# Ledger of designs, part 9: VH-VL binders against Cap-specific mRNA (nucleoside-2'-O-)-methyltransferase 1

Target 1, 225 residues: Cap-specific mRNA (nucleoside-2'-O-)-methyltransferase 1, of Dictyostelium discoideum (Social amoeba) (q54wr1r214to438)
Amino acid sequence: IFINRAAVKMANIDKLADLLTPIIPVPGKPRDFIYFGDVCAGPGGFTEYVYWKKTRGGKIKGEEGLDLDDVVKGFGFTIKGQCDWNVEKFSKQIPIHNFVKEYGLDDTGNILKSENIRDFSSKVFYNTNGFGLQLFLADGGINTDGKESLQELMLQQLILCQILTMFETIGRGGNFVCKIFDTFTPFTIGLLYLVYQHFQSFSIVKPFTSRPLNSERYIICKNFL
Below, E stands for the ipSAE of ESMFold2; O stands for the ipSAE of OpenDDE; V2 stands for 0.75 times the mean of E and O plus 0.25 times the DockQ between their complexes.

## First folded at step 1 (VH-VL)

Design te5 (framework fv_temelimab)
Fold by ESMFold2-Fast, scan of step 1:
Structure te5 (fold): chain C 225 residues (1-225), chain A 125 residues (1-125), chain B 106 residues (1-106)
Amino acid sequence: as target 1 above (225 residues)
Amino acid sequence: QVQLVQSGAEVKKPGSSVKVSCKASGGTFSSYAMHWVRQAPGQGLEWIGAIIPIFGTAAYNQKFKGRATITADKSTSTAYMELSSLRSEDTAVYYCARSEYDYTWGSYEDYFDYWGQGTLVTVSS
Amino acid sequence: QIQLTQSPSSLSASVGDRVTITCSASSSISYMYWYQQKPGKAPKAWIYAASSLQSGVPSRFSGSGSGTDYTLTISSLQPEDFATYYCQQSYSTPLTFGGGTKVEIK
């Protein structure tokens, strides 16, 4: 079903951490409804997984008679104009017509610009009636396996901006997943400690389907305080 | 679209320094890394170093560490490479080139999507 | 540092021929990048992430490979393909290039 490796990784993480069931229900929505965000994760593997799981492989509309807006709604943020979201190439069984693609104030999708983070955050605030997100997914990064200086510095900046965007959009009780690597600089440790202070649980995991030699890890944070 | 324009050719004496500029236009200057790559006459490409303007830090090929200084001025969207203690073997065309998000993977990669026209630096006595 | 060895250093082929250029890394890497350079000009971005074509690159070009061995293939060589092609790795600093492969049309 999933040809995107990111969707398979997200499935493994969700199986371990049960990330798609909100601890605090969204006012005015059915109990299991979530708003979620997906940043720097083009072309959309994490988004494909969330819609697939929440719609039961596309069966929810037929079996329950529910509007997609009562099941799940996602907000995406990724670089525009190059190769952004490929939602039309997702499995045709997965209804995704309410997924919102955002590109920030300057319409570039550049998360490194604070103006774009603020624009994305304001739109999430408006569209969630101020309640915020129940799941925030951040799969941005660079391959740091064997890398020394330049890539590590860019990775630090990306992690910072993803965390800032999460803080501006996540709701109480929300869950957070963020890609990290084995580069524990003082800066990265400080960021992880800040995140640690804001969630009830904090875990660092290597997905079972992740390559053995890959330094890729994910922080899984449950229940935003 | 994105364009990188470099300063003009330089002729320098051994032991002196040269400073080459690269002005970026059309893109977001602070959202990418600016690299410096040189090519001696009839030879291949050699990476000198790079700066990430948004972070304000530079990285260098160890071969040039101590001689090369890479800086950026965000207000003018201009990157600079200064090379000191010049030798005749430093004669080369010096290119600036940018790297940005690898949109295929949603990651930042050191892939040089745009290049400056090059600046010939000749070191002779 | 990771050394990149390109083979051949030069080749001469006829229009319509299939041309394959190989780039071998001294240690395993995740991706390879390719640039086209014509005489007197700056290099041009050509192939990224081992197999993705830069916008505007003709579909007769393709890239493949994993680990230590990567290739650039031209399925049907055209006169405008005369150039030197360089591979580049970004897996480890310092960033390094192959020695280049000069493609000349007979």
Scores: ipSAE 0.006, ipTM 0.478, lowest interface PAE 11.5, mean pLDDT 79

Design te6 (framework fv_temelimab)
Fold by ESMFold2-Fast, scan of step 1:
Structure te6 (fold): chain C 225 residues (1-225), chain A 124 residues (1-124), chain B 106 residues (1-106)
Amino acid sequence: as target 1 above (225 residues)
Amino acid sequence: QVQLVQSGAEVKKPGSSVKVSCKASGYTFTSYYMHWVRQAPGQGLEWIGAINPSGGSTAYNQKFKGRATITADKSTSTAYMELSSLRSEDTAVYYCARDYTYEVYSGEYTFDYWGQGTLVTVSS
Amino acid sequence: QIQLTQSPSSLSASVGDRVTITCSASSSISYMYWYQQKPGKAPKAWIYAASSLQSGVPSRFSGSGSGTDYTLTISSLQPEDFATYYCQQSYSTPLTFGGGTKVEIK
């Protein structure tokens, strides 16, 4: 069914927060259509879940004469290479042909580079006619195996850049999901407070399907003000 | 355990080409980018370019674009750097260096392991 | 291209001295990387991501900085620390190195 555990985690989060139903409809689109972004999330588990849910498990795959562009459209941004998008391995039942993969100005997908964030945000706004995203997903993490002394600094920078990218692309009424970790620094707490001030609701959750020894949590933010 | 072993010193005439090899061992060759860096006598370090051995994709410093060609042979775990149209200013020690940061999302390049260096002398 | 300027280009110090070398980038970057090179040898990875010591690097070494300004400090210099130190950025291509700081015996 799903290509990886990230799709199952997203399903659990969506069941708790009803993230795929927009508060403000996109002008010129059907009521339940959404634009969404998925950053730092190759090979694409969150993207797989969103397309699966919005297309009703593939039942809307052109059979009812519906254009996929009237159902859902995603924009992805992740490091280019082995951990890149692997859409050809998504469930064959899920139509994803309108998913847009972006890699930033330098074609690396490195979100830590401000020029790449600006390039991604410009393309999102041009492709959404300036409306922005109704759902922003940030599942960025680092493999710190043997590099634990680096973890805190790298995670702070990664969280900062994901949040900046969200602020540059999210539309009013949009929902935000971002991976965080158990250790909070004053810097990270300050970032989360900034995010808290810009949404109607803010929650910190551990998805039911996360590994028991995994320190990951997600902030779930609804209705961008 | 990780080791990068380069080919021996070369003496070349201006206008010729040189091809330096870098044989990797102790790790999965296709999982890490390989970079090439040079150092002229008594000078600093200068980046030439890089290759992803898995797909063969390359990136070059514009200064060397059109003259440098970086390749990799997966069957022998060996990377190559060929520099054409040699000038006296190309006299330098040429290093291969492994990019460890591919395993870390940041995408930043760190050169954790270096080859011993290959001295290329360009003289008439 | 991002230019890295190291200061000083060389310094003379005695065993036990505190040594500080700086690296300034022409534009803001995420991290700085440092390499130690001894005469006739390949560079060795020394400090990564601005402040993390590579395995085997003595605790008397430290790195700090953010944005455009980065520093490598040696508290209580030892004989084996005499070398040339290079900073490097990987934020933007082409990858660039500083001019190096030669730490010499006084």
Scores: ipSAE 0.000, ipTM 0.427, lowest interface PAE 12.6, mean pLDDT 80

Design te7 (framework fv_temelimab)
Fold by ESMFold2-Fast, scan of step 1:
Structure te7 (fold): chain C 225 residues (1-225), chain A 121 residues (1-121), chain B 106 residues (1-106)
Amino acid sequence: as target 1 above (225 residues)
Amino acid sequence: QVQLVQSGAEVKKPGSSVKVSCKASGYTFTSYYMHWVRQAPGQGLEWIGAINPSGGSTAYNQKFKGRATITADKSTSTAYMELSSLRSEDTAVYYCARELYWGDTYYFDYWGQGTLVTVSS
Amino acid sequence: QIQLTQSPSSLSASVGDRVTITCSASSSISYMYWYQQKPGKAPKAWIYAASSLQSGVPSRFSGSGSGTDYTLTISSLQPEDFATYYCQQSYSTPLTFGGGTKVEIK
């Protein structure tokens, strides 16, 4: 029963690809533990789903007595302000106290700035003892009310920066999910081919959505080489 | 090898209903939306509606809302379009077509062969 | 609703001629799509995203345009190009098609 449509979307993707089961365990953690990143994700639907599923609906604390730090740990990156993380509206039984919200060097959350990518990547590196992320989620979008050519360029830049952030933070054996829109430009096709070269499997899926026939797809990439 | 194979031609009386099928093969049925488009004899193309086969969610052109019902059966990879309260102006070839997303928009990369529905008294 | 107006509605041209078909949208859109339909057959995807040729489409075809105005051009018309061409938008619901342009060879 999720408050955010993105959580339902992520549940659909995960049913197809089984993304929350680690192929390489994190040293010093239980086998099923994952580090994950969620970028451009405000207000946090993908993060809500991951915590919900890994904590078994919040049941871990109640029955097992396991510390959250032995189950899952997420790192979030999104624009600071009105579209920021809305964790207060997550289901109250889902423990999320170890989720780390990052806003980059300039405290804006703007992923288009290279210094913010560097800052986020450094914090992930130090907080994972250099192991990196086992799941990287990128659900970024832009306002489509703008000029056509500017919308296309901004979307290309957004996808580039999400992919760059993934390469800087993902660990060996990690899984990657990224929203894509435009595969026309040679640039975008080149980026997808680069991503394809770095994972054991690569697929493009159109997840279940509501009444509006908006056409978003996700690349699902398994096992970072 | 993607294929969409539709049911055969039908002749119906005014006021009755017709149900056309579209069997998909060569791809993962639940990963792509399926649309229905019609074409009256000698005329252009008109969008009826669409379904997401994964969850069963539908969208309809307001002109057909209340008369058209689009469904999908995952077990047989088949989409259906039922049109009720048939009138003579509903005489047309009915096509199913697979949606392929691109940027903010989409188009139909594969089409069924079409099903002629004739409504006559 | 976004209305698509195609011009001309029909044309006759000789083999080897350059042919241009236009499609105008009543509001600015991201992309235009084109389909080729031969008599008695289903439409075939022909040009996607204003300018990209669908696999198997001959290189004599091209598409261009942005905003409200889009064109499909055939640089050297061939007998097999006899067909009706339709433009399509899905930027706004409901999805709409142009009225079609019938291309006949003289």
Scores: ipSAE 0.000, ipTM 0.423, lowest interface PAE 15.9, mean pLDDT 80

Design te8 (framework fv_temelimab)
Fold by ESMFold2-Fast, scan of step 1:
Structure te8 (fold): chain C 225 residues (1-225), chain A 125 residues (1-125), chain B 106 residues (1-106)
Amino acid sequence: as target 1 above (225 residues)
Amino acid sequence: QVQLVQSGAEVKKPGSSVKVSCKASGYTFTSYYMHWVRQAPGQGLEWIGAINPSGGSTAYNQKFKGRATITADKSTSTAYMELSSLRSEDTAVYYCARDFEYLYDSGTYVYFDYWGQGTLVTVSS
Amino acid sequence: QIQLTQSPSSLSASVGDRVTITCSASSSISYMYWYQQKPGKAPKAWIYAASSLQSGVPSRFSGSGSGTDYTLTISSLQPEDFATYYCQQSYSTPLTFGGGTKVEIK
């Protein structure tokens, strides 16, 4: 155990789905550049993987004429506090200095508040010149220890808010990855069908290297219509 | 109910090797990393390494790299730690311990929520 | 390697006393973890992520801290709290433990 476990899961997902090559190039950027979002993402495993992969393990930093802003730029949104971003724990070889941490209007990082979703979305729109994200990652979970009776409602609200944030920020041709749990209520099925309608392809997978305390799955959605 | 049951005590001569087993039950063996930790008599705890039982990938404390080999058998839900070129200072109780994953956000807490009972390995001439 | 220094190495206190154990890291870390070990037994998970109690741990225990300094507090010591307490970090490999604090009841 050396790399954040979320980074290992993301590597497995990316290997299966080829998520880091945009179908529509970002105007004014090199062909392989992406803007990406990572919500409910502290301490940052998915972000670590994306920067590692796009910078070729940090090798791109040394190339003449290229800076990080021509390679990749991420926007993070996570709850402020103990589960906040820990970029210092990332491999020292991975350049990540242009990563933007957002905490919403009330500075809490609580994605369950619509005001915070709107604030995050506005900042993403501004920082991408209206083009939006080529990759949206949602690895949110909930600690239900001692709150088992609330688990279903909390997970439904979390997945709804992650999906809403994705719809507000994703660009045409963008890819979407979202953690779901084995909680297939009519509400969740309806949300997944809505997502299905907006992407060229839709898959549900369990990463080979996943180490969940419960039955986690990921939806992998390619090419936002 | 989660249980980790380890093999019995071993007495070994310097220069030999020892292989300790840890049989897991009560959970999905391939869903949690398994760690190995030792404790010399009257001393503190020392991390040896870990394995992902699903893929077989391993991690080692550099102090033990080259001497320790951690493996897992999915068919029997058993993890193993083999330590070679034994010295008297390797005399210790060896524990297997299950890694804990906190579900909130993308959290990556590494701590040991369940421990085996320990296996005393004595290295003497 | 991140070195963890526990203070004190041992302490003796009476039932009902407030006890604090400190763990200091050689460099800044995000979280600290604590284990309780009784003589002849395997360690037991006690506190994770600096302040969260493991299921079954009495509410008289609490954890706090950030950066380099972390503490475990027992608000009202009981006879069953006789044990050695170890802190642990997972911020950097190799995973390391403190030297332990032995809590003895007078």
Scores: ipSAE 0.000, ipTM 0.446, lowest interface PAE 12.1, mean pLDDT 80

Design te9 (framework fv_temelimab)
Fold by ESMFold2-Fast, scan of step 1:
Structure te9 (fold): chain C 225 residues (1-225), chain A 121 residues (1-121), chain B 106 residues (1-106)
Amino acid sequence: as target 1 above (225 residues)
Amino acid sequence: QVQLVQSGAEVKKPGSSVKVSCKASGYTFTSYYMHWVRQAPGQGLEWIGAINPSGGSTAYNQKFKGRATITADKSTSTAYMELSSLRSEDTAVYYCARGDLWSEYYPFDYWGQGTLVTVSS
Amino acid sequence: QIQLTQSPSSLSASVGDRVTITCSASSSISYMYWYQQKPGKAPKAWIYAASSLQSGVPSRFSGSGSGTDYTLTISSLQPEDFATYYCQQSYSTPLTFGGGTKVEIK
């Protein structure tokens, strides 16, 4: 009972790549606990999926008496306003009260501002006791209706800033998922090669639930070196 | 503090080219797009185009495509707009403005002081 | 291209008056941006995302609207508010501005 198609896409990607089981356990936490980040991701479909799966649809807390902080903790970063987090519309069975919404130093959620990336990164570092994230999700996109001539310019900056934020927050052994599109520039190819060099595995997939004419793809990167 | 400082006024003959500069300071030059906008005397604002200084990619208003060339020099934090084949209708104040093309939420938040380009014989 | 039509093109008002400026888009857009420009000066960002005030803009200013129709309102006009106001869209290329509304002292 997900609020958007992003949760369904994340479920498909997770089934293919097994992204929610950490290679390196977080010290002081149960083996399957993860810290995760979700950027450019309002209203929160990826976040809803992660909490749903890790809490077994909310059942794990009732059955085992576990503190949510022993199961999962997420950090979100998205533009404040219209496409902001909509956690109140998530399935009511899913406990999500420990999810942290961040909007950066200037409170805008603009990932294109380096001070906002640094503020988000500092808060992640502090709240994870320096361990970092075991999963970093980047589902950022742009509305391209009538913006074809600006799409290349807009996407280059967006993917750069998502990747930079990932590098500043991801922990060793972490997994990275990032939305990309079929059209590539030399700049974007160079960024993807840098990402490729920092992970044990790298793949590009199209979720089977994506619309047939959708150019949407995801890079799936496992085990940050 | 953020500042955009443009080159001085120019008088050009029809058929010539003009190149206006915009020097940025007070922020990371490669983290924002630079737009160019013009305003003819007593008239409204008209968008010319934009550049991403990080990669050098550009976008143009089709009205100016083929005549306008926007470039950026990362080493000097300076953006340039060159307009060729000048006509009297190109007489205007030309502005650079910092913007964010990714986000529909944010305007052109800082502007240069403007450069008056006069095209006359 | 998306054409923006502002009304009125000019208005005369007194200090303390309520002023309303309208911007109509030729097709539906997500957000409108507003700029204030004084004679001989560059435009200043004033309102973004239809209704959010830029830092330093007085609370007497407000923006509203969705789809094709957007409005800038000044609840109680002050001497420093006399200027030309421009709306702008970034939804579709080319990026376009309205024709401007000149707010003049009565």
Scores: ipSAE 0.000, ipTM 0.434, lowest interface PAE 16.0, mean pLDDT 80

## First folded at step 4 (VH-VL; framework fv_temelimab)

Design t1 (from te2 with heavy chain I54T Y106S; at its last look DockQ between E and O 0.50; V2 from the best seeds 0.00; counts 0 for: pae E 9.2 > 2, grease 19.7 > 18.9)
Fold by OpenDDE, look of step 4:
Structure t1 (fold): chain C 225 residues (1-225), chain A 123 residues (1-123), chain B 106 residues (1-106)
Amino acid sequence: as target 1 above (225 residues)
Amino acid sequence: QVQLVQSGAEVKKPGSSVKVSCKASGGTFSSYAMHWVRQAPGQGLEWIGAIIPTFGTAAYNQKFKGRATITADKSTSTAYMELSSLRSEDTAVYYCAREGYSYLDSYYGMDVWGQGTLVTVSS
Amino acid sequence: QIQLTQSPSSLSASVGDRVTITCSASSSISYMYWYQQKPGKAPKAWIYAASSLQSGVPSRFSGSGSGTDYTLTISSLQPEDFATYYCQQSYSTPLTFGGGTKVEIK
């Protein structure tokens, strides 16, 4: 069904947490409509799943006659290069023409730059009429092969910037998913604690679809306060 | 090019503390891990710990049982290693070594080293 | 901790010789790193990710291996290659080095 392996992980996470049903509906949109952000997640497996799920596998233009803009709208923010968005390779039946790829002020997609985060947030709020995102997905990672012992330390900045971007773009009632790994340092624990304070619910999950030997896990936060 | 310059040699008494500095120049101090490695005379290399200077988060070899403290000052691009309760066995050349990491780049290991600081512990 | 055992601890060779140094890990790791050290000098990064040469390292050097066994090879030993070589792992804390292999002139 999905071209991207990551889409299966997102499916698993959604099954566990029911993330695509908005807690607070967007004014002027159908009740089930969602704005979502997908950050650091090229080539776009999570986005593939979200669009697949929201469009019922591309069936929205059938008997229902629904416009994609009344179903789902995604904002992507990932680094340019080899792992950039590859939406053209998604399942062909999935409409995704309203997915917006953002690359920040310097057009690099580098989330480690505050000006790129601010640019992304301004565009999100402009295009959501100030509502913000109902779902924020952060699936960032770096190549730590051979450096596994330092993985948590080396990922601190990326995780921080993803969380900052989330706070800059998420709307009230929004849900947040973020990839993390080990949580032994006070810094990482502190970040999680901060996030925990701003949502109604907070969970850490290891999807079945994730590699067993990988320390990869996801924080799932629901209902941004 | 990036260089790491360490503080000068130290002679210390047992039970005292030593603090070695490592100043980075010619490049960015951010997005790197700074390692501390020591080498006793005629011996191999031993990892003491590492720090992410950007956040001040450090990891340690538990062998030192809390005697080692690694810190960094971003404003001066300087990393520090303090070792307390010194023993004769702590006599060694202490190296700082930088390991680059980034969102985009591969990891090359400890690719830049300081010149080393000899710490002699003797009564 | 992961122990790295290098073999041999020392070897004597002549210019032009093929030299092979092995490093065995007590448990499986993803990649090995190698460093070259000359007397009175700081170690230099030599090989990363088991088989990639650092900038400036001659092509006569090569690295290979996986799991627990890794190898550094010099296809034709040159005068400037006489040094001590260390393997190193960053798979788990604490980071550890091998005992070193001293390559001496015969």
Scores: ipSAE 0.556, ipTM 0.824, lowest interface PAE 1.1, mean pLDDT 93
Fold by ESMFold2, look of step 4:
Structure t1 (fold): chain C 225 residues (1-225), chain A 123 residues (1-123), chain B 106 residues (1-106)
Amino acid sequence: as target 1 above (225 residues)
Amino acid sequence: QVQLVQSGAEVKKPGSSVKVSCKASGGTFSSYAMHWVRQAPGQGLEWIGAIIPTFGTAAYNQKFKGRATITADKSTSTAYMELSSLRSEDTAVYYCAREGYSYLDSYYGMDVWGQGTLVTVSS
Amino acid sequence: QIQLTQSPSSLSASVGDRVTITCSASSSISYMYWYQQKPGKAPKAWIYAASSLQSGVPSRFSGSGSGTDYTLTISSLQPEDFATYYCQQSYSTPLTFGGGTKVEIK
């Protein structure tokens, strides 16, 4: 069972969009293997879901000598501290020992710093042998408590940095899922149009939830061209 | 320690423009919002706008939209505020101030301020 | 636009007095922020998130409140506390400050 609601949201999105079957196989890996990135998503509900799904709830480990590195490998990037990755609270049945936590050049996990984006991108490039990611997940939010008036500006900064990181790391045929908000500024719409131009399919969804007033939306992009 | 050093005092005629600079040193520039706040003689504080230098996009108090332009140069760690169509009412000390936050932290307020730039608009 | 009304606009008090400054917002906000400004100087961040003291602020200062009504309190006024204090909100654009409270030592 999953650690938080984010894993349940990811399950619902994956049911709709089939995100975990690679369109272009990774050379030298089994057909269904994926590299994935998970950005700004502590404590890691999306990552928990991906590992759960790819390992069939942990049942695939040990069959025919399969190693986790032949099933799935994730690269996480989130701010260091209280909102950090919390893999110890993932279900104990889900193998996750090959998940790589990255915090950038300055070890802060701050995606707003370009040197940290470059550091993460370089490590993904090296560790995927230049093939890039088959799935990029960005479930980032901002803390606006006390500065709600700046929410739009802060969100523009966050979504731009997440999209830049995606373009630096995603492989051809890769899928992209990103949280956005109902703040449809001309800047944000322009970014989404740019993303739309680079994927075979693009959709915007609101997850099925009991909170109809929640402003969050997800873009779902399939098959990086 | 992060320091903000502003350009020197200006004396301007009505209808002209002024551009005030704010150079940051000893800390991170690009990731922090830079605010511009003014204070007329004997008066309180008035927010003009802010920029996050990473994107170069700015937010403005509607009172100044159309007259104020806020920009940043990441290569020199310098923010700028330009105010056009100056009036005598624009006579004030103009401050730059940096926010204390990361995108997931609580807002700590404007924790570092420049020394201020007096702009005098003579009628 | 959210107006912040500070009270009083000025006050005189003796060393050792308890001083209370109020700030009322025209509509509900999440947190109030406070700044201290001495003559000829830039403002200094003093209290954040309604009740948290900035680094180096003496423990005789405290902040409280929620919704529309916020206070800054000095439990025992000292000579160095002569300044003007401003409240500030970042809940809604434009960011606004209160009119200030000038604290004078008798």
Scores: ipSAE 0.011, ipTM 0.528, lowest interface PAE 9.2, mean pLDDT 82
ESMFold2 (binder alone), look of step 4: mean pLDDT 90; pTM 0.935

